Miniprotein binders against a2bj90. Designs and how they scored, part 196

Target 1, 235 residues: a2bj90
Amino acid sequence: MSRSARRKTSALNTVLRVVEVFASIQGEGPFTGTYSVFVRLAGCNLRCPFCDTRYAWSLEAGKPLGVEELVEEIARYEPSLVVITGGEPLLQRHPLNSLVEGLESLGLRVQLETNGILPAPARDEQLWRVYHVVSPKDVPVRVPGAKLHPSWVDYARATGRAWFKFLVANEQHVREVAEYVAKLGIPRSRVYIMPLTPEKLDMKELLELHSRIASLAVKWRLNFSPRLHLLVQLP
Key: E = the ipSAE of ESMFold2; O = the ipSAE of OpenDDE; V2 = 0.75 times the mean of E and O plus 0.25 times the DockQ between their complexes.

## First folded at step 23 (miniprotein)

Design VB9 (at its last fold request DockQ between E and O 0.90; V2 from the best seeds 0.86)
Fold by OpenDDE base, look of step 23:
Structure VB9 (fold): chain B 235 residues (1-235), chain A 84 residues (1-84)
Amino acid sequence: as target 1 above (235 residues)
Amino acid sequence: SEEIRKRAAEAIRAAQELLKEVIERAKKTGDDELQWLAKLAEIYLRAAARAFQKGDYDKAEFYLDLALQIIEEAKEMLEELKRK
């Protein structure tokens, strides 16, 4: 294989399909309230009926962006956290490892948002070092084709850098989450429940739904994730 | 298809009538939890109706099914409150 062919294949592993890059407050999970740059990657392996980011489902919805250029763009925001999200970021696993390497070289903290269908990071991946919030889509709300990959439980146990965030509507959903995490041996301290909020909910109804689900989190001894960005009207 | 649209519209209307009955009964009990379930069902059924109006039938079905589950939970609670 010629030196030219190896350079072209290395260049392909340095491009991400990016939908948007923006600064905001992390509204969800263990890093709620953190000033963050969000990198929304294109492409998803699911079609969740309740998805609020449907525009990111197609890989073609993303602009091709070089990892180096993206690292420079992120660094200009001086973020306290870089949140890699999108459809499913792990569909772009190879260039995503390169992105993480670039960000970590600048001392930036990175959090990944994933649906947990694809395998957890291996020890030799740059992704092994970052934080992960896994959002299973098989419990309590069942999306066709969703199944949590078991390696995420092992990763969580080995590293302490993974949390599991579940969408819930009522106490029955919270019960199903509690049973599911108990069966998988996931510590309750790593479990977040979050309100299943439809689009265009008014602020009064949004606050009441948050209050009801937070009360269930206390009752069931689980962590609560707000949708803080919706409550404070940020992106 | 037009038939799928018609069936979805009929299902949403039927759920609206069920919800109306549950809301009326829930108001008579004064039970906060039951009133919340009725309100929660209303939130999701409204989401279903909005999705349907946009032609997003997968989202409409999802929120309709969720609303119907909560309506059933509210009905069970109503029957338990009558036996007390």
Scores: ipSAE 0.855, ipTM 0.940, lowest interface PAE 0.5, mean pLDDT 94
Fold by ESMFold2, fold request of step 24:
Structure VB9 (fold): chain B 235 residues (1-235), chain A 84 residues (1-84)
Amino acid sequence: as target 1 above (235 residues)
Amino acid sequence: SEEIRKRAAEAIRAAQELLKEVIERAKKTGDDELQWLAKLAEIYLRAAARAFQKGDYDKAEFYLDLALQIIEEAKEMLEELKRK
């Protein structure tokens, strides 16, 4: 078998359970505003009560899609950023590393969204080289079982490619976040606070909540994350 | 269970009544942050009620607990303003 034939055969053996692939704007975190392709992977190790994407909780919700096929589909959008999200994408870690390899071979920039329960990438993983937005769910929102794996802090310090994003409702939550990140040694420059937005807010309420949380971010010298896609009514 | 659902409905209604009082008192103070806390509690309590009506009791409990926490925060601020 030639090297080319073996590589194609290997890629055909790698499959991801994918809920949806779509183009939009990254609405949250450090890459807010970037033209992106979103790849939502099936399966989650949490059942957050506020989750907007409950349809991705079950692994069965995903359709099997070969990594090579996925890379070609993503590339046709000509994205400035590929956002891998879910559920919890790290539940499909092995084929996810294959996807990242394919995307990087085309020079595509990749960001992963994770709840941080599973460990950060090892140095020899393809995931090591991409960006990560880690959204811990144990503080302040206190989702059961949502403990942040400590390796994410080490990874962020070693690589500079991880940021931590927290859902907050009010100043009490921001105080809890500040205490939490200080205890873990996460520098404030890597911390984003984002409004906890229930569904069915009207635009006035959504804007005021954004304004109030943004003011708290300034007060506490933390970064602010909008939910820009909600403000501009994009998926 | 049906008894747990009945107690959840009662808790939401009790929180709604308490919030009406907090909204009224906050409005009389003219304090912007107090009025925002009252509005914020209303936002999350509405989310709790909506989730309850859809049978999403985990979401309902989450937003109810959050709303009650914010109501208590508002009550504490009301006491602080009275001492002024």
Scores: ipSAE 0.863, ipTM 0.934, lowest interface PAE 0.6, mean pLDDT 92
ESMFold2, look of step 23: ipSAE 0.852; ipTM 0.930
ESMFold2 (binder alone), look of step 23: mean pLDDT 84; pTM 0.802
ESMFold2, fold request of step 24: ipSAE 0.849, 0.849; ipTM 0.927, 0.928
ESMFold2 (binder alone), fold request of step 24: mean pLDDT 84, 84, 84; pTM 0.803, 0.801, 0.795
OpenDDE base, fold request of step 24: ipSAE 0.845, 0.843, 0.843; ipTM 0.934, 0.933, 0.933

Design VX1 (at its last read DockQ between E and O 0.96; V2 from the best seeds 0.88)
Fold by ESMFold2, fold request of step 24:
Structure VX1 (fold): chain B 235 residues (1-235), chain A 83 residues (1-83)
Amino acid sequence: as target 1 above (235 residues)
Amino acid sequence: SPEALDEAQWLLRLARIYQRAAMRAARRGDYDKAIFYLDLAVELLEEALELFSNPEIRKQIEQELQETKERIEKFKKKLEEQK
């Protein structure tokens, strides 16, 4: 490959379509409570009916931003964690690896949120070294086309850097999750159940739903994920 | 038992939470979201029904279940009109 061709290929893969960048706390999963910068990438390979970020479904919803510029913007927030979310961030896999490289060169810790349809990182990807919270949408909520790629289980076992998070409303859903993770060989220590929370609940309802799902997590020996940002009214 | 009554009453309250969420979604034209929450409410009402033996209470739950299923069919028609 000529010097010009190599440079053009690199420049092409340095742009991401970004919906929003903002500071908040990570409200879900194993890093709950961490001061974070969220980077919401455009595009999704699902149309979940319960999605609370439908504005990120279309690639056209994102603004093209250079990876170097984005790294500098993120760094100015001085985050303890950078959360890459979306849509589905892995739809922009190649430039996403460039972003991860830039963030890690500054010593920033990175966590990816994914629906797990696209394969887990390969060992030679920058994404291999970051944390992943995988939210399968085939159980219990049964979103069409949402089959979890089997490589995520292998990745979790090989690296210890992936966890699996499931939306649940009742004990039947928790039972379905328990059966699903057992069949896939996902240990309970890597599994989170989280309240299926519609928008605009009053605080009493939100707290009771959290309490009920947390009690189920204890009963079924699974980890509980709050939606802490809803409880404290942060984005 | 007190625990079974508490669980049954919670399932009814949670079904109402999802029914209200469905109505809000329908007012915005998000019929796929509305149907999702109503389907969830149906599951919760069916679970609650299994926990009550009192015929009057069961009849009330069965009526709410029927009304919810009718609303689902109405919203399915609306969703198809959007396709």
Scores: ipSAE 0.866, ipTM 0.941, lowest interface PAE 0.6, mean pLDDT 92
Fold by OpenDDE base, look of step 23:
Structure VX1 (fold): chain B 235 residues (1-235), chain A 83 residues (1-83)
Amino acid sequence: as target 1 above (235 residues)
Amino acid sequence: SPEALDEAQWLLRLARIYQRAAMRAARRGDYDKAIFYLDLAVELLEEALELFSNPEIRKQIEQELQETKERIEKFKKKLEEQK
């Protein structure tokens, strides 16, 4: 490999396209209630109609930021968890592994949020060591081009560091999730259902929807994910 | 049953929540999002219709369902015009 090719590969592995960095409470999934720094990466391989972060769909919507600089920025918040989210973070897989390495070197816990279309981490990736919340977009709501990569089931079984989060509106959606996870051999203990909330829902309706879906979670023996940040009016 | 009636009433409320979300999206020219929420509203209205026995309520739901389907088709045309 030429010196030029090594320099280009090193430079590509050290820069992320970042939309925003902010501190808040993790509102969703197994880490709900955790004081977290959110890193929203730019670029997505989907165009979900219900996406609340459409501004992150283009890679160009992110600013280029060095991994070292981003690690320093995150560390200043003294987070209990670093949440890597965005459009689809795994579109920036190489520099994301470098970011994880930097964060872990500081003893920071990392959680990735992914749509599960791209392959799960391999054992040689730094991403193998972190927590993952996979949000499939093929069930119960079908987004065109969404298909859960089977390696996420294997990763979940091998590591115990993956959970699956599904958006649901009614009992039929919960049934479809239950059937889907049973078919894939995903343990119910790793499955979260979450209310499909539209933007600008009033608090009364938001609470009622949470209550209804939580009751369905109990009925169907699934975990419930709130949208806690919406309930407590945090970002 | 009282529980079935409560569920039916909830499904109607939820359908209307999604219809309002759809109309907000449509006003922004976001017809993909509008269609998505209207499709959810149709599913919920159909489920509610099966649970209601009152003829007047059923007639209202059937009308709302028809109007929702017509609105979906209108927004599909508008989405095609944006391509």
Scores: ipSAE 0.870, ipTM 0.949, lowest interface PAE 0.5, mean pLDDT 94
ESMFold2, look of step 23: ipSAE 0.856; ipTM 0.938
ESMFold2 (binder alone), look of step 23: mean pLDDT 89; pTM 0.887
ESMFold2, fold request of step 24: ipSAE 0.858, 0.834; ipTM 0.940, 0.929
ESMFold2 (binder alone), fold request of step 24: mean pLDDT 89, 89, 89; pTM 0.887, 0.886, 0.888
OpenDDE base, fold request of step 24: ipSAE 0.861, 0.861, 0.862; ipTM 0.946, 0.946, 0.946
ESMFold2, last read: ipSAE 0.853, 0.846, 0.855; ipTM 0.936, 0.935, 0.938
ESMFold2 (binder alone), last read: mean pLDDT 89, 89, 89; pTM 0.887, 0.883, 0.886
OpenDDE base, last read: ipSAE 0.862, 0.859, 0.863; ipTM 0.946, 0.946, 0.947

Design VX2 (at its last fold request DockQ between E and O 0.94; V2 from the best seeds 0.88)
Fold by OpenDDE base, look of step 23:
Structure VX2 (fold): chain B 235 residues (1-235), chain A 83 residues (1-83)
Amino acid sequence: as target 1 above (235 residues)
Amino acid sequence: SPEERDEAQWLLRLARIYQRAAERAARRGDYDKAIFYLDLAVELLEEALQLFSNPEIRKQIEQELQETKERIEKFKKKLEEQK
C-alpha cells in the first residue's frame, strides 16, 4: 500500500459525523446521576419504531467534526463522564477509536451507548478500555434486523465494563429479558430494565410507570434504570 | 384481590398511555411508531381482560381492544401508502 493510501486512510479516521454535543446528567444505566457530556453521532443500522432520535438515523444528519476539535469542545465542559451515543456510534468505529484515545489522554472517562449489533471492541482497540451500555433490540421488543452480537457477552465477562439495558412495559417483557439473559449467560448484576416511555408523557403517569417497573426489577432481581432526565426535566 | 384489581387498573391506564402516544405519532405521519404503541396497548388490554371478572368492565375492554385492532389495520394501510 502506497504512502498516499495510508495518508488518505489516516485522514478518514479523524472525522466524525456528529449530530449534537451537549452537557447534562446521565439519566440511564449504571452511571445515572453523573454530570456528562453527550456526543450524539449520526447514522444508525436500525429503524426502531420507538426511537426518539430519528433525526440521527442518516449519516448526512451529522456535521463532519475533527476528532481533535471535538476533544477540545468536550474538555471545556469539564465532564465527569463522556457519553458517546447517537444512532449507532460503532458505525463510525475508526474515528471513534481516535476520539476515545484523545479523551482518555486527558483523563476523561468514556461510556459508549450501542445497540450491540456490531462486534464488541477487540483488545487492540481504544474502545476496549471504555465502559459500554448495550441496548439489545431483539428482546423483549423485536426490531427487524436486530441481533445481539455474541462478542458482547465475551467482552462483558472479560472486562467487567459492559452492561445490558432493556426497554420493558410489563411483567411479560421482564420475564422475556430474564430468560434471554439466562440463556446467554449474562449475569443478572449486569442487566438493567428500563421503562418504555412514550414521548411527552404526563409526569404523574411517568412516575407511576417508573414505580411499576422498579417493583418488577426487585421481584425479578434485576437492576432498574430510570429515565432520570425525564423525571428532572433535563435534556 | 385488591392487588390484582390495582394491577388490572394500571394495565388499562398504561394501555391508554400508549394509545395516546400512537395517536400523537399518527398525527405526525409516524405510522410505524403508532402501530408499535398500539400493539403494546393490545397486549396490555388482553392481559387486563384476564384479570377482570366484572362483565360490564370486560365488555368495555373487549370493545376498546377491537377498536385498537381496527386502528392498527388502518395505520398499516397508511404506512403502505407511504412506501
Scores: ipSAE 0.866, ipTM 0.947, lowest interface PAE 0.5, mean pLDDT 94
Fold by ESMFold2, look of step 23:
Structure VX2 (fold): chain B 235 residues (1-235), chain A 83 residues (1-83)
Amino acid sequence: as target 1 above (235 residues)
Amino acid sequence: SPEERDEAQWLLRLARIYQRAAERAARRGDYDKAIFYLDLAVELLEEALQLFSNPEIRKQIEQELQETKERIEKFKKKLEEQK
């Protein structure tokens, strides 16, 4: 192996294909309300019909950025949380682990958003220490090919660093979620239901949908996730 | 009961929210999104139908349901043409 070959291999492993980097408020899940920097990675292994970020589906939508450059850009925002999202971030797993290492070396807290199809982190990965919000797409919305990898349940039990978030429209969907998580042994304290919100609702419709799904969360003893950024009109 | 009436009215409003979302998606050519929202609307209309006893209201819901299913088939053809 030559110096040139080693250098090229290292450069490929330290580059991420990135669609966008921006600051906002985390509007969903257990970290709702946190001042965050979002890093949207390119590429997805699903084509969900309800997806609001279709522009991130193709790996070609991403611009190649060096991990060290990206860490420096993120750090300038002084975020309370760094949210890695996409597409599906685990499609770029190796350079993603490098990004996490860089962010953690600066004391920055990291959350990953994933559809859970690819396996959970191994103990020797930098991603092992990161918070994860897993959004399975096989229940209730039944996206083809969206089966949750069973390692995520094992990871959640071993680390306490994973939560599971589900889009729901009605009580039948909530019942399906409750049955699914019970079957998999996911404790309800780790489960969030979130309103399946189409684009361009007026505020009255948005609030009523939030209210109805929140009431179902209470009835079924599950956590409720808002879509806070929609309510306060942030990106 | 008042609770059943409120739930039935909500299901109809939500079905119409998803029908409007489907129409917006179809105008952009996003027929997969349109079909997804119409399938949700069908589910909600079927649920609402179980809660209304008034024959005229039930007939209106059944007509809306049939029209929605016809639109789903129309959009499925358009989606296949995009393949």
Scores: ipSAE 0.855, ipTM 0.937, lowest interface PAE 0.7, mean pLDDT 92
ESMFold2 (binder alone), look of step 23: mean pLDDT 87; pTM 0.859
ESMFold2, fold request of step 24: ipSAE 0.842, 0.855, 0.844; ipTM 0.932, 0.938, 0.934
ESMFold2 (binder alone), fold request of step 24: mean pLDDT 87, 86, 87; pTM 0.858, 0.857, 0.861
OpenDDE base, fold request of step 24: ipSAE 0.856, 0.856, 0.859; ipTM 0.944, 0.944, 0.945

Design VX3 (at its last look DockQ between E and O 0.95; V2 from the best seeds 0.88)
Fold by OpenDDE base, look of step 23:
Structure VX3 (fold): chain B 235 residues (1-235), chain A 83 residues (1-83)
Amino acid sequence: as target 1 above (235 residues)
Amino acid sequence: SPEALDEAQWLLRLARIYQRAAERAARRGDYDKAIFYLDLAVELLEEALQLFSNPEIRKQIEQELQETKERIEKFKKKLEEQK
């Protein structure tokens, strides 16, 4: 490899396309209630009709930011957790591994949010060490082109650092999730159902929907994920 | 049962939540999102219809279901016009 090719590969591994960085409470999944810095990466391999972050779909919507600079920015918030989200963070896999290395060197806990289409981390990746919340888009709501990569099931079994979060509207959706995870051999203890909430929902309706889906979670012996940030009106 | 009636009434409320979300999306030109929420509303209305025995309520749900399906077809046409 020429010196020029090594410099280009090195430079590509040190820059992320970032849409936004902000501090809030993690509202969803196993880390609900945790004071977190959110890093929203640009680019997505899906076009979910229900996506609330459409502005992050294009890579061009993100600004180029160096990994070192981003680590310093995150560290200033003194977060209890760093949540890496976006469109699909794993589209920026190489610089994302460098980011994780930097954050872990500071003793920061990291959680990735992914749609699970791309392969799970390999053992040699820095991403292997972090927590993952996988949000499949093939069940119960089917997004075209969405298919859970089977390596996420293996990763979950091997590490205990993955959970699966599903959007649901009714009991039929919860049944489909239960059947899907049973078929894949995903332990129910790793499964979260979350209410499918539209934007700008009334607080009374939002609370009722949470109550209904939480009751279904108990009935079906699944974990419940709130959308806590919506309930407490945080970002 | 009272529980079945409560569930049926909830399904109707939830369908209407998604219908309102669809109309908000359609006003922004987000016809893909609008269709998505209306499809959910159809599923919920169909489920609610099976739980109601009252002929007048059933007639109202059937009408709302038909109107929702027509709205989906309208938005599908609009989505194709954007391509």
Scores: ipSAE 0.871, ipTM 0.949, lowest interface PAE 0.5, mean pLDDT 94
Fold by ESMFold2, look of step 23:
Structure VX3 (fold): chain B 235 residues (1-235), chain A 83 residues (1-83)
Amino acid sequence: as target 1 above (235 residues)
Amino acid sequence: SPEALDEAQWLLRLARIYQRAAERAARRGDYDKAIFYLDLAVELLEEALQLFSNPEIRKQIEQELQETKERIEKFKKKLEEQK
């Protein structure tokens, strides 16, 4: 059978457990401001106390959806970026690679969000060509069970397609992040610090926290990530 | 200096932001999140205490620290009851 026929047949049999699909802007990291479709996959290998998306922790929270159907749903939004998030998307690695193949065949740009516990993509995976924002949860505040897999640093060096994003509240946290990334050999150009922002802050408090963390980013020569969607009141 | 005072006052405001966030989390029954934010508040209050020399201000911060630690223990009890 032809390659196109085999590809379609394979995609029909591959299933992802999906919590939600929605359009918004990417509010964080290197693609901040981009019109995006978010695909939230079910299941997580962490139980972060600060998690804003606890409803995605259980694999059972996701509904099964065929990869072909999901690609078609995403494409209807005409996104500039597809953000795959979760829980932890790499828990569904095999069908995730199939989704990436389908999205790439339509010329759609893909970004993955991961806590970095599971290994970085291998060279023979479709995920190898995807952009990744890795958010280690073992610094500055250690979440039980969190540990960045060392392959993410190797992947970032080999491909230039990974960035590392850290939640911080104060300068001591920034110092700890700086020490951590220096120890691992992660260049400053790949590092973002982002305000550790509770839900439902008033706008004055939200802006002041952003301002303080942005000033620390400049002081420490690190990139700053806003939480832009909070500032503009989008999901 | 004005810069040190500004930093110290910001740390106090940020601690109170996290304290209020913890109360909102506790009202939803998310006691692990509440404890997380209160632990951050304790850290910030301890840092602020190092920057103030005025005894009245230090006494106020120390009282706020103690109250926050008591709330942590209260929420730890609530979290255990959910098990």
Scores: ipSAE 0.852, ipTM 0.938, lowest interface PAE 0.7, mean pLDDT 92
ESMFold2 (binder alone), look of step 23: mean pLDDT 89; pTM 0.886

Design VX4 (at its last look DockQ between E and O 0.94; V2 from the best seeds 0.88)
Fold by OpenDDE base, look of step 23:
Structure VX4 (fold): chain B 235 residues (1-235), chain A 83 residues (1-83)
Amino acid sequence: as target 1 above (235 residues)
Amino acid sequence: SPEEEDEAQWLLRLARIYQRAAMRAARRGDYDKAIFYLDLAVELLEEALELFSNPEIRKQIEQELQETKERIEKFKKKLEEQK
């Protein structure tokens, strides 16, 4: 490979397409309640009908930001956690590894949110070191083109740094999740069920839905993920 | 049982939550989202119908179920027209 090709590949690895950066509380999964900076990356390989971040589906919806500049921006918030989310963050895998390297060098903890379609991190990737919450879109709600990549199960077993989060509406959905994770050999301790909440839900209805799904989580011996940010009216 | 009745009433409320979400999506032209929430409402209405024994309540649920299915077909046509 010519020096020019290496310089072009190095330059491509230093820029992310970013939709938004903001500080809030992590409302979902194993880090619920953590003061976090959210980095929403642009581009998604899915078109989930229930997506609340449709504006992030196109890569062009994000602004190009340098990794170094983004690390400095994140660090100014003094976060307890950096949450990398978006459409699908792993579409920007190369510059995302560089971002993780920068954040880890400052001693910042990183969590990735992914739909699990793309392969899990390899041992030589910086992404191997961080936490992952995988949100499969093939069960119980089936999004066209969604299939969990098997490497996420292997990554979860090898590292203990992955959890699986599923959207559910009723007991039938919880049953399907229980069957799915049993079939894949995912430990129940790594599984979260979360209420499938529509946008602009009434607070009373939101609380009742949380209560019903939490009760199902206990019945089915699964972890419960709230939508805490919705309950406390944070972004 | 009182517990089954409470569950059935909850399923009806949840179906109606998703129906309202669907109608909000449809007003924005988001027919894919509208269909998704109406499909969930159908599942919940069918489950509620199995739990209710009261003939008047069952008749109301059957009517709501039929209307929901008709709306799904209408929104599928509209989604095709957008392609």
Scores: ipSAE 0.866, ipTM 0.947, lowest interface PAE 0.5, mean pLDDT 94
Fold by ESMFold2, look of step 23:
Structure VX4 (fold): chain B 235 residues (1-235), chain A 83 residues (1-83)
Amino acid sequence: as target 1 above (235 residues)
Amino acid sequence: SPEEEDEAQWLLRLARIYQRAAMRAARRGDYDKAIFYLDLAVELLEEALELFSNPEIRKQIEQELQETKERIEKFKKKLEEQK
């Protein structure tokens, strides 16, 4: 069969382990406020104590779903953005590249969320062309084994399609982030700080924490990320 | 200054937010999350202690710090038992 037909046949047989697919608002980072479909992939290479999606840690938590079937399901929502998250989506890199190809063939915009331990996309990967929000877990939160792969900084500079997002509670954490990104050569225009919010905060506490971290973002000349979905009570 | 006093009071409130979150996690048996939030609370209490000069307030914060550290050690033992 032809090169094009061979590619379509391969995508038909490619499978992802998927925990959930749902529509909501992207509540964090540079695309905050965008009507999105979230695709949560199973499996993670970390066990962060603060993780709110522990149900996605095991690959067994995901159900096998064909990439073409998944593309059709996503398309029915008519999203403005497709957010691929997890666990750690790059654990399923090969079928993930097939999913990205399918979504882009329909003109759908794609964003990946990653902890950045696995390498950034190569130029010949479909993932090269999508947007990435990278959340390193070694600063200021100190998750063992969570070292950012150096290729993410090179990727961000080469493409302009990656941003780095950090959970912070106070100014000391922001100082640690500032030192970390300076040491790695990450430009501050690519850096977001976001409030470290536990579950079940009342609205007054949630708003005050947002206000305090936003003020620190201005003081330190960094971008601020809300957790908008918490403020508007969406999943 | 009023700005230092406001920051110090906020650090205390935030520490208590994380302490409450830790206790909720511990009630579910989620001791790794509980320890994480208590460690944050310790950091915040230590920072607040440096900003308060009133001896009575400092003594109260030092007592709260001690209690929080004892709770961390208790939960570390609980987490180890789950292994």
Scores: ipSAE 0.856, ipTM 0.938, lowest interface PAE 0.7, mean pLDDT 92
ESMFold2 (binder alone), look of step 23: mean pLDDT 87; pTM 0.867

